# Ledger of designs, part 8: VH-VL binders against Small ribosomal subunit protein uS7c (rps7)

Target 1, 178 residues: Small ribosomal subunit protein uS7c (rps7), of Euglena longa (Euglenophycean alga) (Astasia longa) (p14760)
Amino acid sequence: MSTRKLQKRKILPNDSIYNSLLVSQTINKILSKGKKNIARYIFYKSMQNIEKIKNENPLDIFKKAVDNATPSIELRTQKRKKGQISKISIKTKLERRNKIALKFIINSAKKRSEKNIIQKLQGEILDAYNNTGAAVQKKEEIEKSKSPVNNNKKFISKNKKSKNKKQKKRLKRKKNIY

## First folded at step 17 (VH-VL; from g3 with heavy chain R56N)

Design k4
Fold by ESMFold2, look of step 17:
Structure k4 (fold): chain C 178 residues (1-178), chain A 120 residues (1-120), chain B 107 residues (1-107)
Amino acid sequence: as target 1 above (178 residues)
Amino acid sequence: QITLKESGPTLVKPTQTLTLTCTVSGFSLSSYYVHWIRQPPGKALEWLGVIYYSDNTDYNAAFMSRLTITKDNSKNQVVLTMNNMDPVDTATYYCARDYYDFRGYGMDVWGQGTLVTVSS
Amino acid sequence: DIQMTQSPSSLSASVGDRVTITCKASQDISNYVAWYQQKPGKAPKLLIYAASSLQSGVPDRFSGSGYGTDFTFTISSLQPEDIATYFCQQYDNFPYTFGQGTKLEIK
């Protein structure tokens, strides 16, 4: 409709229980093909169980778990001359850091061995809260990268030998899934 | 009643280490980030760093070699340590809270600030 | 680092006037802008966050707008108690950065 230099953004309301954007973002990442009510049940039940175990505000526990799984840098793939691939670290926007952390927690939870997804998510959140578990390990692997933070690196791929753009998953997403 | 209060020395000699304590009341450090900001006399505000709900931190690159921020949630305290002080570091130092929930919402409550003078 | 260029650096206006202050960011920061009021010898006070959201307890004569790189702060009808320095601040990424400030005086 309106044509101007603006980026369209998805607007997501806060969840109804914790009044939290973080919770809304998390529930949307649990979804499998529009099963939002099931995702809500999974997340809220996990939080209820966490509250019973810790006797502490479960949103505070979840926020700390997310912080422990949040990287401060992001690795980007760039192509060198002669088709070689190198990794470069960049300082990513704060909103995207949190999205990465949520992906780490949810995908790591799905790979756990507990009986059901509620127990899997509960276990991963509690591990991340204690600064342990697979999601935190993925974050630590990124943080240990020795690539410098690059705001304006002269060596930038000019798309001479462009990568196949049919693959929609980013290399960071693939490497960050256990 | 929500408050933050900066405390520590007001006079520091060059090369000494500054330690400032931000004591918070009326809210939990598990629910808010705390930032440190300074303002040299007559100058713009400079962001120094932040401490997360975890004890992880992020620092302004200009200060990161000299700067440490820690906290103790049970004491309601956030501590700034800045090594090798220089007269150019003379400023009013503030702590401020930030409700961080997937994103920030502005720093809604600031401490009164403490003037730190670095002079021989 | 994201630079916030604020203008004007100072401004004189009469009680009842509409006052406008602008900030330009060196890159797209969406709506992650806050506006602060600072009176002499006092800490900054948050007036507006998310470019246009009014902080609780702030009079509705204060407003903000903008998206991307260009942001505007407005006082619809200047009051004597509004004499202060005003700052914009981006919170799209660390380090958080501030405009240089606008000193507002009443003629």
Scores: ipSAE 0.770, ipTM 0.891, lowest interface PAE 0.7, mean pLDDT 85
Fold by ESMFold2, last read:
Structure k4 (fold): chain C 178 residues (1-178), chain A 120 residues (1-120), chain B 107 residues (1-107)
Amino acid sequence: as target 1 above (178 residues)
Amino acid sequence: QITLKESGPTLVKPTQTLTLTCTVSGFSLSSYYVHWIRQPPGKALEWLGVIYYSDNTDYNAAFMSRLTITKDNSKNQVVLTMNNMDPVDTATYYCARDYYDFRGYGMDVWGQGTLVTVSS
Amino acid sequence: DIQMTQSPSSLSASVGDRVTITCKASQDISNYVAWYQQKPGKAPKLLIYAASSLQSGVPDRFSGSGYGTDFTFTISSLQPEDIATYFCQQYDNFPYTFGQGTKLEIK
């Protein structure tokens, strides 16, 4: 007779700059194992740039961005008795919700058109903070599985928002010389 | 000095709408979730809902049709609105903060609570 | 919803006694358990989070243990000021849910 013990989950230590488990989890997901120093540089530089643009606590900005990209349910693939494949919605545990949101943000950032990964990540975080961008759109698509699909959704252009953010940043820097 | 304080009416008639305000001090609503919890006299605590950093909310399904939580970060206020009150809703209502950073860490500071009686 | 089954519902003990309260979750909640103390007419006070982590300012006679579904709260040596109702609470998922409480009294 086989017995199975409940096993404790592995928890990363908080990051050294923000003392945040969310930040540690994010850095761990940016690049594959073994490239953690590069992932730290990418994330911290993105956060520094966000702070300059918004003149606000960048951890608070990041937490709101993650909330906006966090779904409350998850779609799981399930085989049925006849071998049919279907998707079902399940209520996602709180910790797993944040893991899903981090994947949305990181994967969406990689697909952006900015010059380098730092600017891509910074742009996706700022879009998610404003409740827009590809990561948030993915979250909204999942949330719609709780209710009927609404055909009234509009297409959203990310390039127009990125242009407006660059212009706002330059105007703010001009004000700061006074 | 970290505080939360519930304010609003202490007596409400059946069918009326309850509005309670949680005023926070000593911390930012950008850094903590705020929950609403109630406790009927002599009974266990009941979680009502939470407001996120993003102003999104999550509600207990038992109350969600009657319940709205909103906040105003600039005023340090979180507002609970509960429609169609009934005598069974008589309880002490609390707001509490939750440091949420990838996971929760328990609700470490609660307001003093306000007793709301629904009668007549 | 995750049910938290707490026992006993009441407990009478003498000053200096070891007191043990248990809580069982209806599903695996890892270590996402908090324990609260509530005195009459007062808000709950957080004592323990993450099943075993002592909240700042809480005396070390309070402790907790457990993982998965079975959790234990212990007062190593009961003091007169510890007379209260104690609750477990899960925070693995919403809605947050609480045990019914254990009323602790002096014999």
Scores: ipSAE 0.737, ipTM 0.869, lowest interface PAE 0.7, mean pLDDT 85

## First folded at step 18 (VH-VL)

Design n1 (from k4 with heavy chain M107L)
Fold by ESMFold2, fold request of step 19:
Structure n1 (fold): chain C 178 residues (1-178), chain A 120 residues (1-120), chain B 107 residues (1-107)
Amino acid sequence: as target 1 above (178 residues)
Amino acid sequence: QITLKESGPTLVKPTQTLTLTCTVSGFSLSSYYVHWIRQPPGKALEWLGVIYYSDNTDYNAAFMSRLTITKDNSKNQVVLTMNNMDPVDTATYYCARDYYDFRGYGLDVWGQGTLVTVSS
Amino acid sequence: DIQMTQSPSSLSASVGDRVTITCKASQDISNYVAWYQQKPGKAPKLLIYAASSLQSGVPDRFSGSGYGTDFTFTISSLQPEDIATYFCQQYDNFPYTFGQGTKLEIK
């Protein structure tokens, strides 16, 4: 695989330590106000700490963590005719799915209570690897939106049963988002 | 030496459950996704599904209700189970790997395939 | 699901000829296209990924181009060992989908 080069990713090269596009994208997402060397230090130190804790390849751990936090759809806010706001689900292209997962991991890490950002990031990555934590919870809330509101194939008596279940699912989603 | 090999029964009866095992060598299931694809005789390839680095999966909607993909990284195995087989499911079944690092790069290595015939 | 419509379904050409196969996606898939060669009784072999990138070990007479919905696969000078079925595949999203194939014969 090291001889393969992504045509669309020639602008963002693989990172120098793991030779991974995912790692390069992650460092770019950690980046705050042009401090890329600090973002690199934060990420690589988190990965080193993860390796010490797990005694496993930290890139494999990170890829599984990202995988667990990756949704297949995204929610888009849409204005209704009376100015009411609603969310609709859009099937996410594979190119964007990992970007969304990286946002979930990084933003969730920043909200953690550990002493520094390195420990916050390693904690969130390890939680996501174990299929838990705030980033994975955010992914799971979005995945609950995959079912269409109007699925005519499931109407047996023209919507009576299906509407009751869809309304109950919508209320559960609103409770779980917060 | 990188290999994938499909194994399992070559003849099943209608309504039976098919179980195929993809045994991999020369690479880690922690570093590649594995996909199942089938090819009916003389016809186009059909994607069945994928198993991620975790045990999470994605399935083709046409097969979702009767299809299960699982894996065991310690045995280097990915297992396809397809319930309620029908003669239209007669096909060569392949497993193939996908280097997924932020996105895919094509299916670079395929197994030899195994022909499964569904007939009385 | 993203449909991949391939043309022609079969093609007969002489050794040394330039061969062109096209593939049209039902929606914009950027450059997330792969091309495969499949010889009778064999598994598919990856030739091209990202619409135009040559897989390692593949001869440079094979090439690809395109972006968005329209993609082209070319063999610049057909060789006897190139007799096979060729097909495109999109990997912009799951389910991965394949073209119907082009059976290439020597006349």
Scores: ipSAE 0.699, ipTM 0.839, lowest interface PAE 0.8, mean pLDDT 84
Fold by ESMFold2, last read:
Structure n1 (fold): chain C 178 residues (1-178), chain A 120 residues (1-120), chain B 107 residues (1-107)
Amino acid sequence: as target 1 above (178 residues)
Amino acid sequence: QITLKESGPTLVKPTQTLTLTCTVSGFSLSSYYVHWIRQPPGKALEWLGVIYYSDNTDYNAAFMSRLTITKDNSKNQVVLTMNNMDPVDTATYYCARDYYDFRGYGLDVWGQGTLVTVSS
Amino acid sequence: DIQMTQSPSSLSASVGDRVTITCKASQDISNYVAWYQQKPGKAPKLLIYAASSLQSGVPDRFSGSGYGTDFTFTISSLQPEDIATYFCQQYDNFPYTFGQGTKLEIK
């Protein structure tokens, strides 16, 4: 082992309020690099509001919201025979699953209609906690890619069909190029 | 103070369904994942599955068709159900907690384990 | 599935010796490695997580290192109470997988 060096570890410190790596990772994804003080303010105010609404530990609420928005697979593009481009599903590592869920929550929050980003983020987190909202819909669309053949199965239609189609088609990450 | 305790039958017959209950104390199932792991006599540990903060689960593919994990946060219970038991499933079964916060941090507290013997 | 290849399978050492156990992962798992001590008839006890972080209440004679695929667990000065089997475990992805163990005996 003297011939191998330890690789650099790239890990954020936990946040100072919740002592949570998940919170630190979330704050880093809210705004562009260099605007971290604003991102902290946005996130902590959203969490304070959630605590008042639910009368529960807001970190527990956020962790469940992230779980509900976390996919188990990722869609990758590939070039097939005859130059066709298609998506395949691959199993993602645990750390990357949470990163994807955080991006779903933050990007979906930005598209909400509330007056300010604090209310937008708060609303998206509460929706995801209840297993609904745009971030969860993005996760559900990805999970359908590994579903078994639907043989003689009856589905109950969802009332958010048009919203789900737009978000699926407009996802800018390399998971959904179509 | 912090404890997990596995309970259920210690002897089952082949083809029967095993149900084990992990009762937790001193922490909340809203703050930790719970995993099920088994250890056949004299063999390595085998991970069976996990239940998330939600009721979502992941299972080891080798057991997935036979395995169900559920929980009730208000009762502090996580339940393992394993169908169609076979003598090769004889093992000590553990539940263990995982502080999962963006990543895991190891399985820091384990139950004492319960030996389940599968024989006629 | 990520395979964890642990060596040696058994080890005999004297009190005061430095003991080293290695684990090799079948793919890059960054620092998502834990080390456990298991005494006969007992559940595993977490000693090290994140390859090198010492679990609270664990004596500082235990240490770990590594990143990527190659990991090392060390007991700096072996004590009589350290007789046990030691396991590495990866938690980079499910299923979590464990090394086969190293049975440590005192000469």
Scores: ipSAE 0.758, ipTM 0.881, lowest interface PAE 0.7, mean pLDDT 85
Fold by OpenDDE, fold request of step 19:
Structure n1 (fold): chain C 178 residues (1-178), chain A 120 residues (1-120), chain B 107 residues (1-107)
Amino acid sequence: as target 1 above (178 residues)
Amino acid sequence: QITLKESGPTLVKPTQTLTLTCTVSGFSLSSYYVHWIRQPPGKALEWLGVIYYSDNTDYNAAFMSRLTITKDNSKNQVVLTMNNMDPVDTATYYCARDYYDFRGYGLDVWGQGTLVTVSS
Amino acid sequence: DIQMTQSPSSLSASVGDRVTITCKASQDISNYVAWYQQKPGKAPKLLIYAASSLQSGVPDRFSGSGYGTDFTFTISSLQPEDIATYFCQQYDNFPYTFGQGTKLEIK
């Protein structure tokens, strides 16, 4: 019986500027290759810009943006017997759902067309605040998938087609060598 | 001074709809969640639902089909609507604020509550 | 739903006594527990949050402890004004759930 040591959830300290755990979590999510100072700079500059644009508390704007991008459910992949993958909707803790929202916001920001990462993040946060943008769209896609899994649509995992194509290509390559 | 105040009918007939308004003062609805909680006479507290910084909501599954929570930030008001009231729904209804920052910190300020009696 | 089992349901103690109330969660909820005081005819008042943090303006005779599933609320020296019903609450997950309450009386 593996005594799963109750890993004390490492409580991140609040950030020093906004005194916010959400901000700390966001900075950690932005963090790439251990460059925490760069992540801080990106986030705080984005927030400063937002404050100038909206003339409102940037933390409130960001909190609302996160709410708008927070899905009501989480989709989990369940492996069924015979290699079938099904997605099940699970109601998870708000904290977990917020983490997902942050992922949506940050990933969507990175895909934006603005010139630098600060403008990209700023843009995505503002769009999310207005209940628009790619992060919110991702949330909506998850929520729409709650539709009763009509049993009949065999979501044939595109991965089987890719594996079969790779296997067919491997078999064709072997046939051309003899 | 930070205050929440529940207002609405104190008597509702069975099958009718209850509408309660929570008016807040001293803080912004953009900075706090607002929860609705009820307490039947002599019984424990029961959580009904929450409205976030946005207009998004979460409800107790037991009431999800009957309960709607909305807000108007400009008016500093949160509204609870509950359909098909039954005598078992007789309770004191409270609104309470929650400062949420990736986690909760408890319900730090409550309204005084309003007793709603459901009777024919 | 997460169940909060509170004990005891009622308690009688003398002024100056140490009072202890316990709350057990049906699952691990870390430290996402609050304690409330409710006087007759009044709304609940937050006393403790995060299992052990004292709410601003609350006397230091009130305290809380615990992590995971077992939580304790303590009044170090009972005062006459402490006559009330006390509730624990979890806010780890929705729906928020409360203990059944402990009615505290002074002998």
Scores: ipSAE 0.907, ipTM 0.958, lowest interface PAE 0.4, mean pLDDT 91
Fold by ESMFold2, fold request of step 19:
Structure n1 (fold): chain C 178 residues (1-178), chain A 120 residues (1-120), chain B 107 residues (1-107)
Amino acid sequence: as target 1 above (178 residues)
Amino acid sequence: QITLKESGPTLVKPTQTLTLTCTVSGFSLSSYYVHWIRQPPGKALEWLGVIYYSDNTDYNAAFMSRLTITKDNSKNQVVLTMNNMDPVDTATYYCARDYYDFRGYGLDVWGQGTLVTVSS
Amino acid sequence: DIQMTQSPSSLSASVGDRVTITCKASQDISNYVAWYQQKPGKAPKLLIYAASSLQSGVPDRFSGSGYGTDFTFTISSLQPEDIATYFCQQYDNFPYTFGQGTKLEIK
């Protein structure tokens, strides 16, 4: 046996309503020093309102919203040898990508103009689901900073936009039928 | 019953484009990612790419220039397109699902696979 | 890319024997490792995820352990139906990568 073991990270239990780690992680991030009961109420009420509006599984809506706000890289401050400081882009591990997206959604929701935090969160989630809103804009800004893939990113983003537009059109027609 | 089934041509000539369709049953593409993986004869598995809930994709850089993955949730289909096929691309191609909820949990269900041979 | 180095490349053992296979990741991947069984001409079957969690329907004789870079897969009492190639796989980041496999034969 090795004399040093890497310390295991403690995993949050899944939430009790959706049985989802993503939901537990989201609730954990809504309030900095607030009680979890308030954070749970905010999130679950936002999800219930989304379900009433869309008449669809709100967890599926939230998962797609998170995907749209999830970057593949992050910018980190790097101290160079001569004391110079610069921002670099690094490829983010999958676990951390969702954490970044949740931060974008929650922080962007707080800046919205709706009446209360429940409506703000609800609105940001629905916008991100539609691949729009401030959280998605933050993700797109980060993705543009991929220096080694700028040409590939332009090609990829063009293809992704056309695919997303086609998918949104099909989803809208599906809802009109049902 | 949860199933994934790969369908498409089994013989492709060099330079042609391969199109494979993964048809899924017993689960929703809104609740699982789908990955494409291939296995050349007698060799290790090679991950090709994944399609997200958002229809965004990630590809293995080795194949990215000639690889496209799309899906249609209403048809329960995920489609792999691979351009400019070469005999070295001869492999069994699989689709597999991944319950992705903040993280993955392993590829718990695979299709039976389809052998694609690339030769003149 | 995260390299998964698996050992041994092949194994021969008797029914009832304890079998151990190891896998080493080229960087810290926490517990994001899965183990698969692949019989000739078949798709891989998931046995273990999260390094040590047993997939539903998989017999208790299969187990896994490890965290960080070093992972172990064990069959506690080898059965005739366990003849297969076994792979580790990391899912800490894309591209997902697989070990080269351990071919298990019965004497």
Scores: ipSAE 0.746, ipTM 0.871, lowest interface PAE 0.7, mean pLDDT 85

